# Designs tried in a protein design chat: VH-VL binders against o27280. Part 32

Target 1, 266 residues: o27280
Amino acid sequence: MDSMNVPEVLEIKRIVEESESVKTFIFSWDFRREVRPGQFVMVWDFRDEKPMSVSLIDPVRSEIGISIRRVGEFTDRVHGLSEGDLLGIRGPYGRGFELMGRDILLVGGGIGMAPLAALADEATARGMRVDALVAARTADELLFLDRLEAAGVNISTCTDDGSCGFKGFAHERLLTLEENHDMAAVCGPEPMMFQVMRILDERDVPAQLSLERYMKCAVGICGQCCLDDTGFRVCAEGPVFWSQELSRVREFGRYRRDPAGRRVPW
Short names: E, the ipSAE of ESMFold2; O, the ipSAE of OpenDDE; V2, 0.75 times the mean of E and O plus 0.25 times the DockQ between their complexes.

## First folded at step 1 (VH-VL)

Design lB3 (framework fv_libevitug)
Fold by ESMFold2-Fast, scan of step 1:
Structure lB3 (fold): chain C 266 residues (1-266), chain A 121 residues (1-121), chain B 110 residues (1-110)
Amino acid sequence: as target 1 above (266 residues)
Amino acid sequence: QVQLQQSGPGLVKPSQTLSLTCAISGDSVSSNSAAWNWIRQSPSRGLEWLGRTYYRSKWYNDYAVSVKSRITINPDTSKNQFSLQLNSVTPEDTAVYYCAKDLSYGYFDYWGQGTLVTVSS
Amino acid sequence: QSVLTQPPSASGTPGQRVTISCSGSSSNIGSYYVYWYQQLPGTAPKLLIYSNNQRPSGVPDRFSGSKSGTSASLAITGLQAEDEADYYCAAWDDSLSGPVFGGGTKLTVL
């Protein structure tokens, strides 16, 4: 029996450079601890611990992957590691994505494409038809295009600067796509997710959105991952929420929280 | 099924405007899942993408840097077609011109028949 | 001048395997899908391979594509006389903000 609350020290088996700022760290994993797309783990560099979404789930190779964008001191230190180095992994935590129906739309922004890449693998293996809208600021920040293509995913892209695909934001591209899907899964910046959710709701497409705010609740600090209107605790009840659950949250897409848990505008 | 049919003059004098039209059947020029392209082919430059027009909440145009100052690609929703105008042509603009439907980054799944345009005095 | 580099010619005999290479950079093949087009004399190019390695309906399984790093290749197995044509690779290019094509490879079936 494995405990999810005790960090396991794992060797970095392989590192994949996804972009200038994103790396995927691959570890051997004992799948007696089941991992589902949309779940996260706590990554411990023996100094600090941060939540990271699982981006690769490969039971055949007995591997998981964790994709990390370099944005601060912790992630800079982790990016400096090499194959053979050690990290502590605790988890998995959170509610994963639920698959339903035959057709799924994935909408990912930047690093938000990481958990959706794992979901794409599961949906494809289940025999679902998968369409992905991959969004980023520039072409160099579009992630997992080759992996999605290899999985048989139908890909659309958009970039803010027009360097690849549709020139504009994810919700602008989505407005122009005439689609019918049994469900959607969305992960990216919260303002993007809010706009996408509105469109999917108008189309009567049930959507799951991964809200990755302040996942410190995984270590028992729930005050920093609550939503004002409903009292949802992201790490306990999320990070994945159905759009019908988020439609009641006034904060979603309008406000964020600082490290003290205070509501601030986007 | 989608079909693209080209029309326009095959001979243009230097300094004049080259004008071609591509008529669409089996799809709408305002389809939000398509882009409408002009591509030319010459012995000296091979296959060369010139630009495209597409509808995504509003009309957009993308043009190749090499022709951007001289090119206009316009949709006509009432006739379900799109056109190419290339100004101030030179003999180096002599080529077979194709219209093509694009689904994704060079996924040109349907092509027009091609029009040989000769730029000569 | 082509942005993607292909050999100008290739040849084989019926039944043989022929491979056509296409070399680019991180701003095109290294970041984007590769497409292959077949052009028979006097006709428009026809899509042969999309998304690196996928075949449209009606394209024989003798044709296959692959991509590694900044290079791609088209392989034709069991070469037939009907395969004699010009072949072009294509990919989106970041620096030009548009699709770019290889210079083309004239395949001769001997």
Scores: ipSAE 0.006, ipTM 0.393, lowest interface PAE 16.7, mean pLDDT 82
Fold by OpenDDE, second read of step 2:
Structure lB3 (fold): chain C 266 residues (1-266), chain A 121 residues (1-121), chain B 110 residues (1-110)
Amino acid sequence: as target 1 above (266 residues)
Amino acid sequence: QVQLQQSGPGLVKPSQTLSLTCAISGDSVSSNSAAWNWIRQSPSRGLEWLGRTYYRSKWYNDYAVSVKSRITINPDTSKNQFSLQLNSVTPEDTAVYYCAKDLSYGYFDYWGQGTLVTVSS
Amino acid sequence: QSVLTQPPSASGTPGQRVTISCSGSSSNIGSYYVYWYQQLPGTAPKLLIYSNNQRPSGVPDRFSGSKSGTSASLAITGLQAEDEADYYCAAWDDSLSGPVFGGGTKLTVL
């Protein structure tokens, strides 16, 4: 895995508005640097730096994309950028998803669909049957539906308010789906992932889950993203973990560490 | 399952145009997750990529430098197929020609059955 | 001449471990994923390994790939008679802006 420790200043090639709060920023990418779905990059706007998942990998066009949800000052600034503007990109980092089997289930919540969208592209390109459970609070927050559909993904949606698809949470919708997948990939709010993982384990479906933690260095040095009891560094050993690995992580689905190292509930 | 079915003549005279067609089933020629390629194989030149066509909001073509001046790859969305045209052929163009699906990550997992094309007077 | 270099032939007995090398440059293997294809006589190449070391569905775990620097290797453990085939390595090439292939290795099972 080729990682870059110094940010490369890249021009925003295109911006795709995925939703009211989510934009995908597309960059030209030198694919001398290998990148996998599930890996992340550090995005530097010359003031602050934040980890962002890779949501698009297109070696044909020599492009990658990162999807960013507008949630704070950093992302507000980034969302104010236009095509042609510059960002610093450092990475990619972390362990990405692995694909196995013929039938794969993707379970994503909100912006968690970002890395899964990239994985979906790879899986469908391989001729795998891909089912995607896309969850969001409301219909307008469901991400990448058109993209997934175009890729041949079988989509199931669920929304908290029932504005689209199944009314309820992802794990509730999952209980209504058949048990016919060789592997699952999961990304979203950690409480969602926790519940989904339990169901998948009961069904004996191998599952990979992508965690989100505060990451500072992205290279496994600072320890800010260490998981309790295991010492797993989300930036190095993750962010993608197998369910068996996460079963060892006490804090999973329960709490996380803030930048000060304090426990904060989900 | 994706299947690629090739068709076209197996004999072409020198200076004429080689024409082959690859019919796609189980996928779309305008898929955003694939590129559609032609590759040929001969004892003298081995496996050689010739070019590709793919759709990303619009159609693109990439051709190998070795055949760029003579090659055209065209998609046909109405028939869900793509074609190869190679102009001004010589005996050096004698090969087994394959159409192949290029996955998003730059490798071929689905191949046509191959078509031997012999360039001979 | 093929852009990627492979030994023209390899051989082994049933049950044996065999390795096939593939050497390239910084413009291809050094920079991009390596892929391996198996080609049985009279058939089209079949994807055997993708992304240096990943196996598609249906490919036995006897097949494994590795990459280091500008070289790659395919390893076949527990060699079987049905493994007799031509094997090709492939990678994108930056200078050619397209995929390039090795010359192929004919594997004989003795």
Scores: ipSAE 0.032, ipTM 0.565, lowest interface PAE 4.1, mean pLDDT 92

Design lB4 (framework fv_libevitug; at its last look DockQ between E and O 0.01; V2 from the best seeds 0.00; counts 0 for: pae E 16.1 > 2, placed apart)
Fold by ESMFold2, look of step 5:
Structure lB4 (fold): chain C 266 residues (1-266), chain A 121 residues (1-121), chain B 110 residues (1-110)
Amino acid sequence: as target 1 above (266 residues)
Amino acid sequence: QVQLQQSGPGLVKPSQTLSLTCAISGDSVSSNSAAWNWIRQSPSRGLEWLGRTYYRSKWYNDYAVSVKSRITINPDTSKNQFSLQLNSVTPEDTAVYYCARETYYDSFDYWGQGTLVTVSS
Amino acid sequence: QSVLTQPPSASGTPGQRVTISCSGSSSNIGSYYVYWYQQLPGTAPKLLIYSNNQRPSGVPDRFSGSKSGTSASLAITGLQAEDEADYYCAAWDDSLSGPVFGGGTKLTVL
């Protein structure tokens, strides 16, 4: 919307500790600028700028929440901030999730639950039945469980170490769930999403998956977020893709990119 | 440690069926993340993919167009192996035949030792 | 015939850099990942490069791959005598609905 597409400097209104490594930073937001679940924002700490998941969309309180996992220098600096401190926010960008039908399955791994929590709020507000498979390596990394329960979401959990729920990977737990959903939304580690996508495709469940790639401009100009095989730009044509779109993308589930754009294995 | 061990006859008469078996250790033929392939190599045709079998909630087969009318690849979960049958062979089918594992990288990361099959009367 | 085109031979002396090209089309290399295989005499092919430019565990870092448009390249730096082998590129092809291999490049180390 803004002519220069420049970050707006916003005050951190509230910080919610979601886990030891994940915080949600809440800002006042002017909802004339529509935000949809699955879209992302660029967060600027006055040194660097990174794409981050929108996890809370609350027009009643005029609030937006952005969930950030501490994984490196940028996120360490942001986690060190307090209420009242400033961050630059530009966006939202990208294609969000589209809801269809009445029964939706959410499959989230780790921080990937952030955009799915926002989607769950929208789906339940529409009167949909929402099942969520929430996955993590260990129990204390399972995100948004209380919030999802309060929204009326039916939760299944799995952890790699078995400390909560099913012991194993999300796709293994998915094989034990009923095959009766109108659609699915998937976000998390790309290897998990790849395995989950294969199962959902076999079941003929329409699925939307949210990809993560390195981004610089976020508006499709610089090409840094491109998927090699199709020319799709994650920031413009994604980050949310239908599984049929991803079936042509051979890099999906096969490698990731570091901040310099170099391919590295998962 | 994944190993693929091939077995089967090295001499087949024209018009007969070529039959080979690949035994798998260190992985499962029904693995959700693998596919099991046959590839052959000859001086005139080079490396040529023939087909694969894999399990993704059910069994699938994909066969190369060039041999699709003559090929069958079958898994055997009880023996943890998979087989190749190529019907109506001609001397043109003389080659070294390899089995190979394909992983989620869509790459052939483990190969059998190879079996030279000669089609001659 | 060969959908992926490689030079039939390449050569170099120990310590040199050698490149091997692989040319395809939009129905294969242009849309899909490229793999490289090394085949030593009398042995099965061995995966050398996957997903355009990734090395499996155990492959020396002097081997590298790249892809541009519908072409791919394998580079070998610090050439050694044991690198003398046949090298094959591979990719999925839409029209054949399966993997296809290049014709191979015989690398001779002088």
Scores: ipSAE 0.000, ipTM 0.401, lowest interface PAE 16.1, mean pLDDT 84
Fold by OpenDDE, second read of step 2:
Structure lB4 (fold): chain C 266 residues (1-266), chain A 121 residues (1-121), chain B 110 residues (1-110)
Amino acid sequence: as target 1 above (266 residues)
Amino acid sequence: QVQLQQSGPGLVKPSQTLSLTCAISGDSVSSNSAAWNWIRQSPSRGLEWLGRTYYRSKWYNDYAVSVKSRITINPDTSKNQFSLQLNSVTPEDTAVYYCARETYYDSFDYWGQGTLVTVSS
Amino acid sequence: QSVLTQPPSASGTPGQRVTISCSGSSSNIGSYYVYWYQQLPGTAPKLLIYSNNQRPSGVPDRFSGSKSGTSASLAITGLQAEDEADYYCAAWDDSLSGPVFGGGTKLTVL
C-alpha cells in the first residue's frame, strides 16, 4: 500500500487532442499495477494533485491513457505540457466497471466518456455488443467517436443544441431507444446519470454508474468523498457503483459536497 | 467473429524446422488492440507460451526464453496471417500447437483449432 | 512442471459448487491478472475468466474467479455435466517475460 501512495514520475509519451478542451495523455505503464476501466489515478503536476479517470488501457503496448478536460488552474497547467514532459501518477484507485452479459449500453456525457471509452474497448474486444449513447453540449464536445466506431461500437449521439444527433439530453434520447441490454455503464454529469439510472431501473437493466466527488487522499482515509447516509467513500467503494447501491445514497443526483464540505446542489 | 485457421505439416523430422501458419478472419494481424501468439500443449510440458507478434506503429516480437534461440514468428499483412517457425526441432517439441489472439490484459480470447506436430524420424 | 500450481483433479455432482485453486508467486499472480481457460476434450482452450473475475460474453454467471495475494480460485456453482473439462489458470510472469499456465485441473462431474 505504501508504494501505491507514492507518485511515480512518468514521461508523457504521447498526447492526443480529443477536443478543444480535452487531451489524452499516454504513459508507459507497469501492469504489475493492475488497472481496470472505471478506476482513476491521481495526477500530480508537482504543485497540485487531481483524480483522473483512465481512458486507455493497452497491456500489450504497456501503456495507459488519461483524458483530462481543461476546467481550471491545474488542468490548464497540464494542458500546457508537451510530449516528453513529466507528471506524477499514483494509483490506480477505486472500483472499476464490471462486465456482464452480451449486450452492454454505455451512456456517457462529456468527459464522462473517458472511462467508458476504455470499457468499450474491453467489451468489444471480448465479443460483447456495445451500444454507446454519447452526449455533449455541442457536437465539438463529443468525445471518442472515431475510437468507438473503430472498435465496432454502435454509436448514438445527442447534443443539447442539436448540433449532432438527437437534440436533447441523454435520458431523453434513451427514452427513444427501446432495446434492452444486459448491463449499462454510465458516466457523466450527475443529473444526467440520475435520470438515466431511473430509466434503466424501470427497464430492469443492471447499471453501473461512475460518480465524481472531491477526492483528496484516494485511499478512503480522509473522508472527503464520503456520500451521505451510506458512508460510501467514492475513492474506495467507488467511483463505480451499482444502481442498487446508489439507490441508498440520498445525495445522488441532488447535491454534492465541495472541498469545504458544503452542500452544493446540482 | 474472429476465427483462426491453422495450417502446416503434422510431421517434422528431428533437426528440421517446424512451420505453421495461422490465418486470421474477423480481425487484422496489424490490429492495435491485439497480439498474435503461438502456444503449444503436451502431456509433459502442459500449456506453454512460445511467443507473439503484434503491431503498435511498428512490429514487435516477444519470445519465450525456452525457445528464443530457435523461434521466429512473422506476420503477413497481405494474407492477414502469421506464422511460426521453430528450428532444430527435437522430440521434445512434439505437441499440439495453437495460435491465439491476445487482447486486453494478456488474455487469449480466440484460439486456432490446434495442430498436432510430431517430431519423429 | 508448471509455474502455477493447480490440483490435478476435482470432482462434483450436478448442482454442487466446485472450486479450483491456483497458486503462484509475486512474480505472476501476486502482480498480474489471473485468467482461466476451459478446455473440453479434443478442443482448444476457451477463455473463461479474465482479469481475475471478469466473464467474457457467453460465459455463464455460475463461473466466477477470485484472487487473493499469490493465489487464485475458480468457482463453479450449479455444476452441470457440460462443465466436465480441464481448467487452466494463467498469468503473466515477470521472470519469464511471458504468460504462464497452471498444470490444469481435470474436473469430473459425477
Scores: ipSAE 0.231, ipTM 0.751, lowest interface PAE 2.2, mean pLDDT 92
Fold by ESMFold2-Fast, scan of step 1:
Structure lB4 (fold): chain C 266 residues (1-266), chain A 121 residues (1-121), chain B 110 residues (1-110)
Amino acid sequence: as target 1 above (266 residues)
Amino acid sequence: QVQLQQSGPGLVKPSQTLSLTCAISGDSVSSNSAAWNWIRQSPSRGLEWLGRTYYRSKWYNDYAVSVKSRITINPDTSKNQFSLQLNSVTPEDTAVYYCARETYYDSFDYWGQGTLVTVSS
Amino acid sequence: QSVLTQPPSASGTPGQRVTISCSGSSSNIGSYYVYWYQQLPGTAPKLLIYSNNQRPSGVPDRFSGSKSGTSASLAITGLQAEDEADYYCAAWDDSLSGPVFGGGTKLTVL
């Protein structure tokens, strides 16, 4: 039974309000179909389908969670659903994070903390030391702090407006943190990820970065994840990439592409 | 390729508002990878950062403590510009004022030509 | 007074090595990248060094930066007449929540 090509209709078992704009939808999951942190699913509301990162993986309760920010028509409709309502779920897809070493740094911006929260759970279950830098524009957009604390994660925060923790950007806060980690995982706005990657590369910390725009490429929608300027093709490997590969991509963190494939500054 | 062009008056009377504009070419004032700064330079205080404006899903401003109560920095996306308003000026505000771009390298990589503002009479 | 301390002047002859120091604290240089700016007479400052020791495109190899603890330095080897300028270090400062500049060093090429 291959769920890859046909969505399964699943009942929303529980909804967690993460913030005013973010909800986590929790479903029963058969863990004979393994799902890894960093992977995503296609969420189908019986009208449109969108990729969403898996934010909770709980084999003990036989549950997965999918965190969704309210940003448009599809997400508005999904946010209007209640426990007991149905959604189609297809997947999982894409490359998950790989864990190496004893000691990991997580750097998440906004909703980018969603896949990193799942990774934090796995890393702590493996006995790794986990440091998390949780960044957002404002305090009310910091996500998963209570869940990370419950997991035993060492948390640092920053907000652009200074409403919680360090006032400033993630990369500025990172400069004040310990330099030595065996690896890092990063997910958030691309300009933030680029600045963080530069610092981690200078520190010789291998990092994996999760790129939202490459989720479509993992399900065979090409063009969005292919970069002409470097001759680099990322379609088969997303959404998680090692920093050494991304450091050679001129486009990463500097510009994006519009629907016509033209370069547009961030 | 990126150029910053400043405009505004060179003489302002004490207690009035100093107003300068910086026009951007070769980049967008709403670029998510940039922040747009005002910096001044005087013989007595050297180079002094005044504040910045930047777009990250919405507009943000940061201001230096020394001027926070009387400064406003505003973007204008339709004209691809940003401005400085400094209220209740005193002779101590006499300086050359620069606009400057800050990027993901966390540096001021392009500067405007500078505007000498004298607060007198 | 400036939060970052530089010598007010430095001098050298053509071909010589000159270094300019910049001293701060744990709230600035000790925690953040250091930047160096060159200001030729009558012009706006120009970025010379970023991220402690990196050169923008177009900056000659004879300019280099370094950082140790709460101090940084700019080194100029093979000094040339056109290097006569004011040099400023800069870094973010936690207590001021913004970038701060050194007082500047006037380099004279004799």
Scores: ipSAE 0.000, ipTM 0.392, lowest interface PAE 17.9, mean pLDDT 83
ESMFold2 (binder alone), look of step 5: mean pLDDT 93; pTM 0.947
OpenDDE, look of step 5: ipSAE 0.048; ipTM 0.650

Design lB5 (framework fv_libevitug)
Fold by OpenDDE, second read of step 2:
Structure lB5 (fold): chain C 266 residues (1-266), chain A 122 residues (1-122), chain B 110 residues (1-110)
Amino acid sequence: as target 1 above (266 residues)
Amino acid sequence: QVQLQQSGPGLVKPSQTLSLTCAISGDSVSSNSAAWNWIRQSPSRGLEWLGRTYYRSKWYNDYAVSVKSRITINPDTSKNQFSLQLNSVTPEDTAVYYCARGPYSGYDFDYWGQGTLVTVSS
Amino acid sequence: QSVLTQPPSASGTPGQRVTISCSGSSSNIGSYYVYWYQQLPGTAPKLLIYSNNQRPSGVPDRFSGSKSGTSASLAITGLQAEDEADYYCAAWDDSLSGPVFGGGTKLTVL
């Protein structure tokens, strides 16, 4: 790995329990170093390293936050950490979201709300009207609702089991919403994003979507996050893509590649 | 347009130091998006990456394991160039040496110098 | 003895399609981007393909790259006389902690 990508060892300043399975780890940040919603950092627990989206950007407090869902060994270890513990952080990397227009729609599923929460903060700070469709499997998995509400975001919820809001998937809920927006930002399970994108395209709403792929280097050299046919590197040209870009990506919404390069269907 | 112009002697005696310079035009040696590389080519060893220097808030160097103990790549911001020094050369170091630009984030080389044949001979 | 293995030579007639293979391992091609370079006689190598299948500006679309498993391939359609050159594949290698090149393929246009 490139020597310039040596992680900075940072102290966990604060931990916010977002849900049973999601925690936000907050670090002091030097804002001379730019960071945008939609960008990610590589988190190193001194054993393994994983990409995580920036979910909080607070220039006032000089803090950033990273929201991590407990899904495996690495995240299990990280979730076992306490305030004052250390993590290696390198980044940020990737292309973040762009804001345009006056009215923005955010569509997020599960942990996908992490980067969108940061985007919501920026958008509202800029005086934009923000609608957010927050999706999860169950009510207790809905993320950042209080934070979004506090920011002045108009929230719609949907859950697979109907425990909160609309019973169904995000794209189904979206179909019931007739309002058009100047742009949309989407992040969540790729099948969700795929369906949402189709609807937004039909409505002629410009959309940005954040993809998740296996990322090793984070700097566009290893190619493990390359998208078929286009050669787009999720870590370099993404993870945020415009819908027009993703329309060129055959694998989008269909499959991804695992670390071994094998196709893994969604 | 980026141009790389190489200079330096083409003959070096064994055990001496090989020194080459690569002058940059159309870009900056301290560019945050570029890395400056040396690559050599010989019939016996083929194309071989030797190392690079790049600026990212500070200067960094990466060297190939094969030459790490003998190689130094230095930037010169005042002249917008970078150099190669290879110590204790042997006939095995005889090659055409190229300077090349790549992205700081990768190892794809998009601009190359004209190449310099360096012969190690007594 | 290059880490990446290429056939030493390839040939074709004008207008034909030719392919140049590049074989590696899980420590390089299997895990990392493949790059291709064209080297005309007496010149420095030129970047031909990056990120497995992307073409820099100025490279004709008759050049294409592909990757599968631990192998990569460069395809040239509509072969032209000017395509006579040496072609090299390259990829990052974990064991060497640096980019490695193939041994090169000399393409002759008959």
Scores: ipSAE 0.009, ipTM 0.507, lowest interface PAE 10.2, mean pLDDT 92
Fold by ESMFold2-Fast, scan of step 1:
Structure lB5 (fold): chain C 266 residues (1-266), chain A 122 residues (1-122), chain B 110 residues (1-110)
Amino acid sequence: as target 1 above (266 residues)
Amino acid sequence: QVQLQQSGPGLVKPSQTLSLTCAISGDSVSSNSAAWNWIRQSPSRGLEWLGRTYYRSKWYNDYAVSVKSRITINPDTSKNQFSLQLNSVTPEDTAVYYCARGPYSGYDFDYWGQGTLVTVSS
Amino acid sequence: QSVLTQPPSASGTPGQRVTISCSGSSSNIGSYYVYWYQQLPGTAPKLLIYSNNQRPSGVPDRFSGSKSGTSASLAITGLQAEDEADYYCAAWDDSLSGPVFGGGTKLTVL
């Protein structure tokens, strides 16, 4: 892959079925181009191109993994592919997570656990203590538990229906966890991330949050990266932001913008 | 803590093989989180990374393109050390050679050896 | 020549702020993390900054890093006599298949 922004056509080496709706596609990767947890790539199926977070980074085996949830026509087509088939990959792009301290907390909801799984691998490899709060609607939608356990992560789960772990939402479970951490990384639905951020802020835990809607800004599609604060518009490079950067953003967790720039509730 | 101690000849003739060793204390050469690097420094080329070796499930090597055809970096787990062999040396290979530890995922070299001046005679 | 460009020298007086620049391209600084190394006379380089702006334990907060586009900067506030050294930036480079270093900046404390 070169930095001229041209897709490289790569063969799907392996596919891992993470759940009924999520697959991880694994490619050989030349780590001449560094990839960090929290960055994304543009995945091209020779018809459409979509941003996807990197969920596995293994320079030892020269592999990256990209986890994709089935949510529409593009992802349905990609889910229909087999080992040996080809996809175009461009990137990586965007701001990745920064590791600091010794004890870190990961809070992931649904597919948001994908970039956090890559971060967990790096943090544990660096000798950090990692606690992960993994949230989903039901037990069968909890992602990467086997991988996190293999990495030595301390796992807490919560499900909306109570089918695994705490019955309730991520922020409700977090209120019952009273240990402090040097930093946190959060990825999932924006309403969840907003509530989690507020709790971490009250505990003086600096947090990094990954906002998928800002991924396209890193490749020059500017409509995805506008923030408003007291009516002012700011273009910010995503997808990872520190909580201090989000604390003054009026729309975070409350509404998003459609392609015409109008406010749309979550 | 972690210490790196270098040894090897300070003089090598053109066309011969340059051989250096880096002994590790305070860490294991087979540590899963570490990579073991060779870097050199000369007035004409400045600082130049040469390559690294590291262990996860098996041993791996990465080499800089400028030296890839001439270089071998090998671990020795029994002696807790790693070595550099650079073939077909020329006077342009005259430099201070350093071994250094970094993570396998990056190039933040947190511990360095003392350095060895290697002169390739005329 | 070095693929990462630094000024060959910089100077300041005790207590002042000094900034050292490092310029590259999209194939190195623009795509990858930037590292900074300090080399005192007669010694091996020491890691000063990693991941653009992070400090290892033991590095005082007088040292900070930043990156914008294809350029990076090292800032030293409250300059002290012991800061007199050579400073090197570094980043992975696609064409060389490895980290590359800047040419170095000799910092003189006047």
Scores: ipSAE 0.000, ipTM 0.431, lowest interface PAE 16.0, mean pLDDT 83

